# Ledger of designs, part 27: VHH binders against Rho GTPase-activating protein gacA (gacA)

Target 1, 338 residues: Rho GTPase-activating protein gacA (gacA), of Dictyostelium discoideum (Social amoeba) (q54y72)
Amino acid sequence: MGSSSSKSSSSVTVASSIDYKAKPTIDELGTSNYSGGLEVSKNLLDFNLGEKPCPLKSVVQDQFTISNSSKTKLKFHFEPLQPKEFQLSFSPTSGSLDKGKSKTIKVKLMVNQKINTNHKVVLRVEGGASHFLTVKIRCETGVFGVDPNTLEHVEDEGFRVPYILALMKRSLIDNGGLQQEGIFRLAGEQTEIKRLKEAMNRNDFTSSTDINTVASLIKIWYRELPTPILNSIPTEKIFYSTDIDECVQSAKNLPEPQKSLLDWLMHLLLMVSSFSDVNKMTAQNLAIVVAPNLYDVSSSNPMEGLVLSQKCVQFLHNVLSHKVAVHKRESVAYEVLS
Below, E stands for the ipSAE of ESMFold2; O stands for the ipSAE of OpenDDE; V2 stands for 0.75 times the mean of E and O plus 0.25 times the DockQ between their complexes.

## First folded at step 14 (VHH)

Design u3 (from s6 with A109K; framework vhh_brivekimig_d4; at its last look DockQ between E and O 0.02; V2 from the best seeds 0.00; counts 0 for: pae E 13.4 > 2, unsure alone 64.3 < 65, placed apart)
Fold by OpenDDE, look of step 14:
Parts: sequence; C-alpha cells; structure tokens
Structure u3 (fold): chain B 338 residues (1-338), chain A 123 residues (1-123)
Amino acid sequence: as target 1 above (338 residues)
Amino acid sequence: EVQLVESGGGVVQPGGSLRLSCAASGFTFSSYWMSWVRQAPGKGPEWVSSIYGSGGSTYYADSVKGRFTISRDNSKNTLYLQMNSLRPEDTALYYCARGYTRSSGYTYKFDYSSQGTLVTVSS
C-alpha cells in the first residue's frame, strides 16, 4: 500500500511588479497623432540630431507629413512663435488639405543661444482639434538651465520632481540645513557653487557638507529655469494678490511642471520654517530670499520692476503662510483624533 | 499600497534593551521621513523619534533622548529603533510612521501602521 506523497506545488504567486514606468510620459499624453481628421506623421521634431548638440547660429532642418483623414477639406495653420532663444519656421505656415491628401511640412530651426528645451508648437485646424508638436532642442548637457521635463524625476515625499532637487534637499537636510541659522539667506561660496554646479551637470554629485552652497544651488536651479515658475501666473494676479485665497488658487492653477516644482519647494520651505526658532527663517524671511528666484521681472521700468518683485514676495509669503496654517490645523486635528 | 510592519517588541526588565524594526513597502522608502510614535495605555500618542535621509538627521523626544537611537537601512526598506535603558514609562504600543514629526508640534504625516508592536517594561 504505497503512500503517494502528494507534492503540494506551492504556486509562488509572482506579485506582478506594477511597472510604474508605464505611466505615459507627459509627452505621450499630448501625442495623439490623430485629432479632428488631421494626422501627423510625428509629433516630436529633433532635427535628426539624436544626442548631438544643436549647432548654434546654424540652420537645421526637419520635416513631417500631415494627412487629412476626414471627409472634408481641412484648413490648418501654425501659431506664430516668437522665442528669443531660437528661430523656428514652418513651410507652409498655413494651408488647406483636401480629403485623403497629404502635405509635407518643412521645419527650419536656428538656435541663437545654448538652450535645452522641449518647445511646444501648436498646429491649429479650423473646425477641429489642435495638434501639439514638441520641438526638442539640446545645445548642452546638464541639470541646470534646462527644461525640467527632460530630467530624471523621482518621488520625494509625495512630490514628483527632478532627481537633482531631491539630492540637494537630502544633502541640505543630512548636513543640518533645517537648523542652520540663515539658511537660504546666507550665500554659498561662489567657487564651490560653480564646482558643484558643474559636477551636478556631469552627474557627478554625491554630497556636500556646505549647506549654504547647497541652499544657494537650489535657488539657482529655480532661477536658471528656462522659464521661471511664477511667470506662468498672470502678472495681474501677482500684482493684485492681496488675498491669501487668491494666491493659493493661482498657485493651484499652475500648469505642470511648474505646479509640482512650486509645491515641492513650498514643502521644503514649510519644513525650514518649522525650525524658525533655531534657524531664524520665518515664512516671511524665506519668501523674501526665495521669491526673486521664481519670477523674472521683464519690465524696462526699474520702479515697476521693484514693485512687482515686492508683490512676488508677498505672493509667495501668502502661499507659504497658508500652507503653514493648514499644516498646523491638520496637526492639531490629528492630536485630537488620536 | 503603503505597508508598515513593526516587530521586535516584547517584555523586558527595567534597564534592559530592545530593538524594534519596521519593514516598509509600497513606496520609495529612501525618499521619506520615517518616525516612531508610541501610545501608552490610557494616554494619547506620543512622538518618539524621526529620521530622514542617510541617517544624518535624527530627532528625539526629550523623554527618550540619549537612550533611544533611530536608524534606517534604505537597502532593506527597514526602520529601526534601538531602545536602551528602558523604563516602566516606556511601556507602550510602538508604531512606525511614514512622515516627519517634531516635539514642537510640526508633523508631516503620510501613514501610520495599524498594528504596532508592544513593548512592556516591568520588573
């Protein structure tokens, strides 16, 4: 009577690794190649440069095809672009496309200065949906002065931000930056700032014990963005923002990536301000030293520029103050409920 | 889903030592503050300690300062609390939390464990 030992095959349920990489990149979400019956052969223009830097003051060319898959004749036009950093032209700039027909669009780019950016171009279709094209310009390598969307992002305390920001924050915190008197106010050493900035651009940054230099680099990173984050807010909203709720709403209405970048920064400043008894950096003090790095005053009138700068400080202070207030309320509520 | 699982609790005599562990999953562990909170019988929650980064920045409640040490191993997604010179007043359920807390009242909380690990200090 042979006792058949039934080998219970323990089915190792392979936990399906949620490939978090499968979130469509912002670039992928915008890239419906098909809208309103006009189809585009590609939505990314890189001028066949690949990883090669774009030559300065030279014309590079690209092309793509538009096709009419609708039942009617379509009219299209490219919105005019007036960038300072480069010249971009489409040929033709406008036209019509009969049913079932295709047209080749020639694109010319001349870059005037070193820039890394993903510039959005709008192709309008009369009576239909607009197409968004991305013009990829890479003139230099690095993590400063570049389009943040081109950088590797990580999750940092609930915020998706460029990895370099997370690293700098970590370095700042690990070296006692939160408790450092005058943090973000005190300037780093210029030679060290330059050295570390270059190292970061080469992906050769590990850590720094100079917390003031790191804090300065955070401000510099925001300042050197192709577009300062607060410039996405209408000037009138900044200028007339006396009400905290209005400021908060304006901050909430920021487009990505500006919203995430501001939120991350506000959280960092919230943490810093929580140590104001030690570091002497109140919400107001932080707003004073940080706000000028978030807004570019393009006014030719120095007085207007000064007023606008002050309004930016007030704006940031209001947003930060609101966050402090909310945080305090939540903390108290938790204590009561616990 | 964020998961926090505490272990290492038990019964110890006054003056004894314990080491608590918290296994974390469901998030990028190295990118978050981590904290220990405790709740004694009949008392409200009490913040014990917080850590962020590579372990360079640590904070402690005055009641445990010099006796407890918070640490983390990011490669193992594990938070630790070394408790030395234990006292009867340290008797509590100890919780691991994702978030930052200070004794001054600043707290940035993400998640708390629902289970905790019991530490009993008795002669």
Scores: ipSAE 0.018, ipTM 0.477, lowest interface PAE 5.8, mean pLDDT 83
Fold by ESMFold2, look of step 14:
Structure u3 (fold): chain B 338 residues (1-338), chain A 123 residues (1-123)
Amino acid sequence: as target 1 above (338 residues)
Amino acid sequence: EVQLVESGGGVVQPGGSLRLSCAASGFTFSSYWMSWVRQAPGKGPEWVSSIYGSGGSTYYADSVKGRFTISRDNSKNTLYLQMNSLRPEDTALYYCARGYTRSSGYTYKFDYSSQGTLVTVSS
């Protein structure tokens, strides 16, 4: 920058340990007599720069620099956080920093339990703005086939879901998935599914232009749950119910995390069905291809298992159709009021 | 000392392409968000694109999405911007910037920038 300029952004958002929606802003591009505060050299601690996950019960280290660009001595401290799954320490944990001085903060991490998470750390500055650091913890664990309660959760459009689901949805939408003919119906290539799934398990996924592979992996994520979502609904509610309102009520009565996982998925499928004139995926088509991933048929009677599978499709179609109808009603009301 | 040296600017017709480069030295390049920023004549700076210090995640201003591609080569400490389908409104001084956080932890400050290379899109 070769001139004085004004700050161009004011967005501040509270986010999870991994802020997948973080955008750079232009603030304070340079002034005479710059009087900022405590500054940090990086806001993401990714031990060994992500080259290898850390082993359990072994110490790994990283470091960053804090600098005082203000006109006064600043006092700082890291808020004490005591998660059960890992030990995290900063050296020094607190102190003072004279005007114009810098200090190296050494960071030690020991992971006690298999976990893939990004942990928020708060650096408090006396009389100044706090800093938020993300500690990216990669252990030898995956995101598929595990209890969802062990995964990092984020808020995505009002639903609390594992971070990997939000990433996969963003990848689909950003790469034109809503307009992709046959999305969720057409499978990705098996080799690419395996490759990308392994990258996700290593916490090494951000996006992919391969829409059908990512859509397949969303379905696989649900299918591989230790307890599939619809297995938490009484079988008689699925087997004998044709009433849309009863299906909606049964879905509403699911315990967490199953309720949020189903609601999130239904919202994604609602968005897909809103483009059915292009992608050819109606609510019925989506229910047919998605429902088999939400229920594990454990009957030794093959005919009963087939009937139950068909009833799960009908159940999901009823829930999704209700959401489509509500969305259409609200869209018309909005246009009239506007 | 931190240095950012850009190249690749010039004059191009509407619909044309240019590729900008930014060579970085004096810091651990892979550990920082790197960005392209532009400033049109008589206007304030506008963020164009960013790429994270780890992984391949990229972010774009709506005005350039689908036309510009940011990339980096961490082994060469070099940041790139491929600009396709250029329009007259893309005319600006383009510079690369290094970012790190100073506040909130969810927004980033740019603390070093290159001198800038002029891109002119005109018939």
Scores: ipSAE 0.000, ipTM 0.232, lowest interface PAE 13.4, mean pLDDT 76
ESMFold2 (binder alone), look of step 14: mean pLDDT 78; pTM 0.801

## First folded at step 16 (VHH; framework vhh_7z1x_3)

Design v1 (from t2 with Y100E; at its last look DockQ between E and O 0.38; V2 from the best seeds 0.00; counts 0 for: pae E 4.4 > 2)
Fold by OpenDDE, look of step 16:
Structure v1 (fold): chain B 338 residues (1-338), chain A 123 residues (1-123)
Amino acid sequence: as target 1 above (338 residues)
Amino acid sequence: QVQLVETGGGLVQPGGSLRLSCTASGFTFSSYWMNWVRQAPGKGLEWLSSIYGSGGSTYYADSVKGRFTISRDNAKNTLYLQMNSLQPDDTAVYFCARGETRSSGYTYYFDYWGQGTQVTVSS
C-alpha cells in the first residue's frame, strides 16, 4: 500500500493586479525602424570635455553633421526637453535638407546646477524615423553617475560591489531600515539627500540615521548610472517576458558589472521583503518603487514610456518573486533538517 | 520640504461615489506628473491614474477606466480623484504620488508619496 505523497506544488500565483495583456504590443507602438534617410555623424555629445567636469554657468559647445541619404528633401527639428538643471540649444533648431546634402548642427550647453546625467535629445524627421542623441554631462567627480568599474569594490555577502553601496546597505540595516514601514517608498528630505550625496562623493560618508534618505540614495545611485542595469537586457525580452523563468534567465545572463549590481540589489530587496508584515513592502511593492530606477526607455512617446516602465516593474517583480520563493524553500528545508 | 496629503477617504456603499483630494506643497506642482496608487488589504500597490502638469494628458488603469477621473487644480496645488460606481474590490488605502521622468526620456518613477487615505466600500 504505497502512500503516493502528492507533492502539492503550491504554485505561488503571484496575482499581478495589473492586467498587462490589454496593453499595446511594441509593434503597435510604431517603433518602425524606418531608417529615414537622415544620417547623424555623432550620437554622443560630450562637448570635448573628456573626463573634465563641466563648468557651471558657462557655455560649452559641440557640433555634429546631419546628412540626407534619402531620395527627397527632408525636414527636421529638435524637440526641446529642457530640464531645470541646464540649458541646451541647437543651431539650427529646425530646417530642411536637400537630397545628398549635409548640415552642421551647433550645440550649446549651459549647466546651472551640478549634475551627472546622460540626457537624450530627439531629432525628429518629417515622414521619417526619429534619431536620438545622448548629451553627456558630468559636473562633479564622485561615486554617483560614474562608471562603477572605476570605484573601489568590496565583497558584500558574496557580491562584489562598489564600497559606497555596501556602506549604504550597512547604514540602512544598522538603523532599522529593514523594519521601517514604507522603506524605499518614502523619500528622504531633499536637502539631506543633497548633503549626504555630496559627502559620499567626497568619501566622507560613514553612516546616517536617516534611513529614508539612505534608501533614496541607493535608488538614486542606480538611476544615475551611465548605463542603467536593465538596459543591458533587450527591450523585447523585458516587454514579452511574462514567465518568471524567462525573467530569471535574462537576469542571470547580464554582463558584469550589471549582474553583480542587480544580484546585490535583489538580495537587499529580499531582506526587506522578508519583513513585509512589518514594513508593508512586499516584493511587488518594492518592484514598483525600485524598477523604474534601473531602466531607461529611449522613447519620445509618453504612452510607450509608461507601458515599458510597467513592463520593467513586472520583470523585476518576477525576478524578486523567484528569489523570495527559493529563499522560503531553503528556510523550510533547514528547519526540517534541524 | 515636499509634502503630499491625501483627504476624502471614508466609508461608502457599493455603487456610491467618492472624491479624493491630494494637497501638495514644497515644490512647483504644475511642473510634475501626479499619480494615484492604491493598496488593497493583503495586496500589492496598484497604479490607477496619472496626469501631466498642464492637465492635458491623463492615463488610467483598465481596472478603473470609465469609473475614475483624475484632475488637478494647479492654482490650489491639489490633485483629485473622482471615483464613481465604487465596488467592494475598490476598498484600499489610496496614495498620491509625485512622478518624475528621466532626463533621457519618458521613463517614470515615483519619488514622493503621501501617507494615504482609507477608502472602504461596504454594504
Scores: ipSAE 0.309, ipTM 0.705, lowest interface PAE 2.1, mean pLDDT 85
Fold by ESMFold2, look of step 16:
Structure v1 (fold): chain B 338 residues (1-338), chain A 123 residues (1-123)
Amino acid sequence: as target 1 above (338 residues)
Amino acid sequence: QVQLVETGGGLVQPGGSLRLSCTASGFTFSSYWMNWVRQAPGKGLEWLSSIYGSGGSTYYADSVKGRFTISRDNAKNTLYLQMNSLQPDDTAVYFCARGETRSSGYTYYFDYWGQGTQVTVSS
């Protein structure tokens, strides 16, 4: 998806309508109806685990068949891609298949590090269409309350973030969330939040029309992180700086993954704030409802906790306001130059 | 399930007073921080005041300290805001919000909000 918008002089909402960088689903791969090629018996390899977690450092096996329904002999091979996190092998890795013949492909997987991912494998056919197979690997049963480095990451509008965040953002935007009055301020129903959270932890979520529940779950995702993303900022900079430039610099100095997680979130909030005439959520409103999810302090004094929470709101408001101001300056300059 | 309903807004002259109420249902009211937040026309949300427990722990934004008093009646599941010496810039929609803390610290977030009540201060 190398297409780029030339309409950056329009509102940020035009840019946010781009169908962002989600990976293809099995449905998008389709079944080949090419009479001159190979057929595969299944496109999803789950190693007979169903809902059970994939064991670490143990071999699990699956298999499928390929069949040649064309009039000629066909040659095939699996592209050699092996990420460091797991070992994957096909037997045979390549070969030929005469007209009318079928062959069983045995598949072995050993996962070396905990990951949750849908890995795509390419089966090349000489003289025919390639096939994509999905290798489903699930070592962890949830996406909430876990180290984000253990999750599958995707690129979403130039930010590398866990795939679940990209799905939640897509769901929000596709269902009119940017225009929803009180978005991020109004919460979803408790039972629906629980239901969708469990679905996300089972890798069963694609979208929901319930805007407030999805917005709530984005905040909950950040709130439940084992290490909140702003906690690596020095105390004196997050709580006592009144200088917007210092707040912005502190945010830019965050290590990964915290920097990418913050930048992604700020971009989402920028898009929301650009519709504030409709949704009533300005940069300040968004900072108030979002910031408490990004920082956690250890204090036995409830008043100190409240004061520090308000200081974190100011910090986030400074960062977000800077991003809003930069966006407006760029929009005006583009219109003048164009 | 959880509900917060604000009442008591209205039109008042400068220098006047109003008392806002927020009735809560669907949760153990006495176990939560309760908050007042307002939104003036064309402005963002402004936190005003928080109260915890039996009402001994109260906190105020500098903009309202000395003029506004937060209180609660846990037997009636009701939060109050007494507003005195009102001025035109106090004109806003006033929201009741339930506060929560993380298990590891005293970071507040607001998970449920009422629909708000309008307060208008004009001559």
Scores: ipSAE 0.267, ipTM 0.725, lowest interface PAE 4.4, mean pLDDT 80
ESMFold2 (binder alone), look of step 16: mean pLDDT 84; pTM 0.855

Design v2 (from t2 with T107I; at its last look DockQ between E and O 0.36; V2 from the best seeds 0.00; counts 0 for: pae E 5.6 > 2, grease 25.9 > 24.2, SAP .679 > .668)
Fold by OpenDDE, look of step 16:
Structure v2 (fold): chain B 338 residues (1-338), chain A 123 residues (1-123)
Amino acid sequence: as target 1 above (338 residues)
Amino acid sequence: QVQLVETGGGLVQPGGSLRLSCTASGFTFSSYWMNWVRQAPGKGLEWLSSIYGSGGSTYYADSVKGRFTISRDNAKNTLYLQMNSLQPDDTAVYFCARGYTRSSGYIYYFDYWGQGTQVTVSS
């Protein structure tokens, strides 16, 4: 009489208050790869600076070519950009391109304030698909907005990560950040964020009592990566992976250093979520506030952008929920054995 | 310093209406997406609605669509949420959150939050 131990797979019913099923799929949103017949010679504008910092209050220039591969005349325009930190101009800003013709676009950048960012620009085509260009701006050397492989790494609780992440985590924990209500939700003060960021870039950071600022800087660090972590996962997998196991598998299949960076972050978020009774930051809440910093997919369709944002949150929530569930099982097992 | 302050919360009967306000300071209000998010007791954060800087684009969660209306007065740096046909399940802390887009796209993160205002729907 073989007692079939029915493994009750406790389906962690992720009570996602968001009905993700009712939302249009990418296919329904008509993201047909209809290349509206406009081809762009390059998608990245770095102004030929390479690894050199972008000079402040000086004009740097770049150029690229657009080509009409469609059967008809195309009209194009660049969406106006009004960031406070820099001025970007395209010449021409708009125009028409006959069938089989090409046009060189000149780009001018003037940075007013020190910033490290990948800014996306939209090239609109009337009656066609929009193109996205990335403008790479690096005004300073440091630990933000750089290739993580160029940074000093340390071993932090089994994860090899940049030293600055380990320092921020330690600072956060030592100052009671795990028990802080709204941690990672509440933002630090902008002046303090700037100050600490600069200190970090100079390797002058040791610790801060401003827990919200440190938490914000962790999010900012991930957000300012040259390639966001989740962009290494195919968009289709993020979009269609509704199952926790699929999400976990996708996370496990990340290349280095993205895998280690994600795993380290998930471990930190696990620790935070373990105090959710006090800090009010559940796995779901943490996913909502952290996930958008890990993913950057540009869309000219607001609805598509919203859907993608939600799918990204769901993906991270699933990964984190799995980690929480595993940790709880392990904790119970230790209690039974002790 | 960026500040978001929610007001207008309170006790309301089922079927009643309430209007929340969020006053913003420390930034160019008209340049940012603004959002309403709530957290019910024992539940996670729930996104409700978003409005673009100019006020021309609005989005709603299915849970509140047709009942809630998001609006903004840029001259007053104020975000609003008109809530109609309130139900007990709408009991929550309601947060105002600023959205920031990483690019010219519409994927954004919440970078600043208010402290929230309590809404209780009870007979």
Scores: ipSAE 0.102, ipTM 0.606, lowest interface PAE 3.1, mean pLDDT 84
Fold by ESMFold2, look of step 16:
Structure v2 (fold): chain B 338 residues (1-338), chain A 123 residues (1-123)
Amino acid sequence: as target 1 above (338 residues)
Amino acid sequence: QVQLVETGGGLVQPGGSLRLSCTASGFTFSSYWMNWVRQAPGKGLEWLSSIYGSGGSTYYADSVKGRFTISRDNAKNTLYLQMNSLQPDDTAVYFCARGYTRSSGYIYYFDYWGQGTQVTVSS
């Protein structure tokens, strides 16, 4: 039925209360039982310009289309941005869109400092569901946030993986990481994470005694992949299978490079869990802290997102627990034979 | 440097109450989801509750719904967990954790953890 003043007033009030520096709340992300809303032509704005870095202090442009597929006029705005590292603007930054109409949004980006990031932008829709847009900014060809097939690979204990992963694992092992209490649960200091990440992107890293920072960067490496490694698995197999053997088979069926990247990571986590009496990190503990880095859920329902996140943890726990059980059986068989 | 420090644990009789506190430093506290997670003896980590913003957005695991109340004081950078009607199976180390949502979904992950505070419920 056309626009409703109650819907418009409610949406405006929610949007006007937001602190532009604060992260969105679930209520501010537009959880609504109203019908219809804006459609966006793409959810990812990629400013990596193919294989070359995004230029510094130069404007680059992109555009996308928003369309009103509802029966009512909708108002929209992009939350304001004040990052120091880059300037990002949308034109128009706000407006109204009659039913059945579309509008082109021009996007301008100027990067002031080298940065590789997936920046989240909120498109608020008054009277409808809000949208998250991901702006991919790549100013260098480093080792984070890039297609892993473009990186130098090595064989590491039978797994063919990007060299930077092998370096990070060696650093952890050489500095006592397997015995570190809370490894992967305790994060590194934010300034040290940034410093080491930048060194890795410059190919200026061999080792660090800062175990928690290196462990954090392994998780960040997976989290920043252009495509999370588990997203190739059918959602029903990840979120609704309780059968450990089906979870294991789904992981085995991943295409390369996702399979090798997962197998390498599971082997590292198996090694960590073997020292759980010292480091306090069981297979379940590791699944909880690692799984969020491996899968990205798209959902318009915030409670569904929380539930799906927990199911992803269960999936990874099943895969890791199977690997632990197999390792135990093989160890017992070896001792009996020797 | 990000720090989370839990306090308020201790020994309590079944049916009793405790209030846990978590003091935060090194980040803009009001901008983050804050969470309580526990680990019972011999068990893995269990998410209990989450809170965002000025406290209007709260969520609870079914195991604690109605008994536990999460709250925060953004002026004091402090997260709270009021625990009522405690039972022996609530015995655990309770952790404060900072949460974040990923760019394309409503997925919580915990990027900073406290060292935990012990809660023991025994007859």
Scores: ipSAE 0.161, ipTM 0.638, lowest interface PAE 5.6, mean pLDDT 79
ESMFold2 (binder alone), look of step 16: mean pLDDT 85; pTM 0.868

Design v3 (from t2 with Y108W; at its last look DockQ between E and O 0.13; V2 from the best seeds 0.00; counts 0 for: pae E 8.0 > 2, placed apart)
Fold by ESMFold2, look of step 16:
Structure v3 (fold): chain B 338 residues (1-338), chain A 123 residues (1-123)
Amino acid sequence: as target 1 above (338 residues)
Amino acid sequence: QVQLVETGGGLVQPGGSLRLSCTASGFTFSSYWMNWVRQAPGKGLEWLSSIYGSGGSTYYADSVKGRFTISRDNAKNTLYLQMNSLQPDDTAVYFCARGYTRSSGYTWYFDYWGQGTQVTVSS
């Protein structure tokens, strides 16, 4: 332990997964439909942490047993891994296993930077089926109140966002949220908000018919970010400008992941505002109720804090109104040409 | 379910008076700062007044101090704004908002808003 090496790796396409806490499916673990072969005592390695966060720059250990139930000697090896975020080793890394024998594999993990991931490892078996093992790494608890860079991302309508946001949006849309009067203005019940938030942090959320609770939790997700996304904009551009084009340009100049997070949210609010005749949530209404979740201004004076908060609402209203206007012009142009 | 509903807006002549009400539900009304905010046509949002439910702690923007009075009736879960000596510049949509202090203890913002009520001051 304590030794480190860095090597260039071959080109590997980074793929996203949508459910980093879920147990692997049978397809991810290989098959167990062979008559006889190599068996693995567990295929999820959590390093005996359970729900506790994985420490940084400390070695944690786990182990599992492989057993040969076939009629022949089997050879095995673990495919090499060279991730930047952690170091992972198996002891032994390769070997053979006689008919009817078992062997203990010891596993060591050291995480170098905060991540939340379910990393796949391939156990290759010559003369039997290969197995996929899942290494569960969670340096922070849940999906709320954490650095978004530690969460797994998915592509949702062209925006790269944490999977929990995509799940919440799907839940809203599938359950009639775009037509819900007062969506984002009306809050869910506090007990239900707490219950559903805890389920999301445990990866036990798929959908809910409670539209107002899910809408509240989208706002809470942004509000609880360690650094709210609009705090990345220079103060003078957010609090002292009434120029709509300047506000739009400041939003476009955000670094990632803040830009994608804002763009995704604005697209959701654009969809909501397109049903404002039914849901009563215009661009103005949405900016008022959403903007307070996107910034945190430093002020020891409550009155100063209130005034500065109103300037941020004005900023978001300008950005959203611009998107609504552009969308309206594009839909009219299409009708004229068709 | 948090709900804020403003009533009492309308058309009034310069120099007149109007009383706005905001009925609150879905939370412990007495435990929150309650606020009035307005938006004039083509202008940004302007905070007007705040009140805390444990006592008579009230605050006013300079633009309305002495003309507007914030009050609340915690038994009826209702917030009020008495507006006197109204001028054309007071024409706006008036919003009721629930106050919230972030965990830092240094910032204060509104987490829930009503839909607003229109006040128009003209001859």
Scores: ipSAE 0.013, ipTM 0.464, lowest interface PAE 8.0, mean pLDDT 79
Fold by OpenDDE, look of step 16:
Structure v3 (fold): chain B 338 residues (1-338), chain A 123 residues (1-123)
Amino acid sequence: as target 1 above (338 residues)
Amino acid sequence: QVQLVETGGGLVQPGGSLRLSCTASGFTFSSYWMNWVRQAPGKGLEWLSSIYGSGGSTYYADSVKGRFTISRDNAKNTLYLQMNSLQPDDTAVYFCARGYTRSSGYTWYFDYWGQGTQVTVSS
């Protein structure tokens, strides 16, 4: 009498809040690797600063070359940028490039406020594919926007992570952040965010009672990483991984330090989601509000951007849902054994 | 400081209509995607609609398509959601959310949320 162990496939009911089947598919959108025939010499603009902080209210310069490898004359223009924090200009801002010709583009940056960011710039080509350039701005040294490997690490509940993350988590938990309605959804106060961020960069942070600000700073820390955590996963894997197991496997295959950073974050989000009856932050809700900080969608097509962003949220939701499911099973097992 | 404040929620009968407003401050309103998201009791967040620019670009979830209309007044820094043919399943807290982008602006992430406004559809 063979006891057929009915594998109860816990159907993680992915709440239908986001249509993850939204068309067009990447296959419909992606075949236009039509490199519109414009080539760029570099995609990263760091203004030759390296690891030096960008000076405030001073003009720094960089340059790159664009080349027309197409059979026809190309027209190009840079999309206008109007951030408050800095002024960025391209010279020329627009123009034409004959077949087989190249043009040097001069770039000027003036930063008005202290900021650490990777800003994306779009180079549009008429009748061709757009190009994305990354503008790296680092105005301050500290624990934000830096290589995580350069930071002091600690062991936090089985995860090796930067000390600042452990401090923020502790501060969040000690001040009742796990039970706070809308935690990680609600933004902190901007002035307090700036103040605490500066304190953290000086290693002067210990704790804060402003839990929304601390939660925001956790998101900001991940967002300001030189490379977003999930961008270490091939876009195709994020897009096509519909199965929870596939998503979990992709997450497990992350290199260090991305793996540890993701695992630590997932554990924190698990803790938060365990109080979802009180804080109203389910695994899905947390995926929606956290995913923007972990994955950079580079698309010049709004529909592609929609699809990719939704797939990223789904990916993160699947990973977190799996963690929640495992935790629940372990808890039940413990109760039965106790 | 970025602020989003939702208003216009309340009790409405099935088949009725309601207009929500979201007043934005602390940023250049016209330069951002604005969104409506709701959360029904015991359910997760549900995206409803998005708008950009002067209203030329609008998107809707299938659940509200043909019934809800998103609009904006950039001069007043105000986002609107006209809700028609309301049903009991539309009972939820409705949130205004600002779109977040890292690149060209064509992403459907949210970075700032309002506190929400309660909409109850009941006989």
Scores: ipSAE 0.116, ipTM 0.622, lowest interface PAE 2.6, mean pLDDT 84
ESMFold2 (binder alone), look of step 16: mean pLDDT 84; pTM 0.858

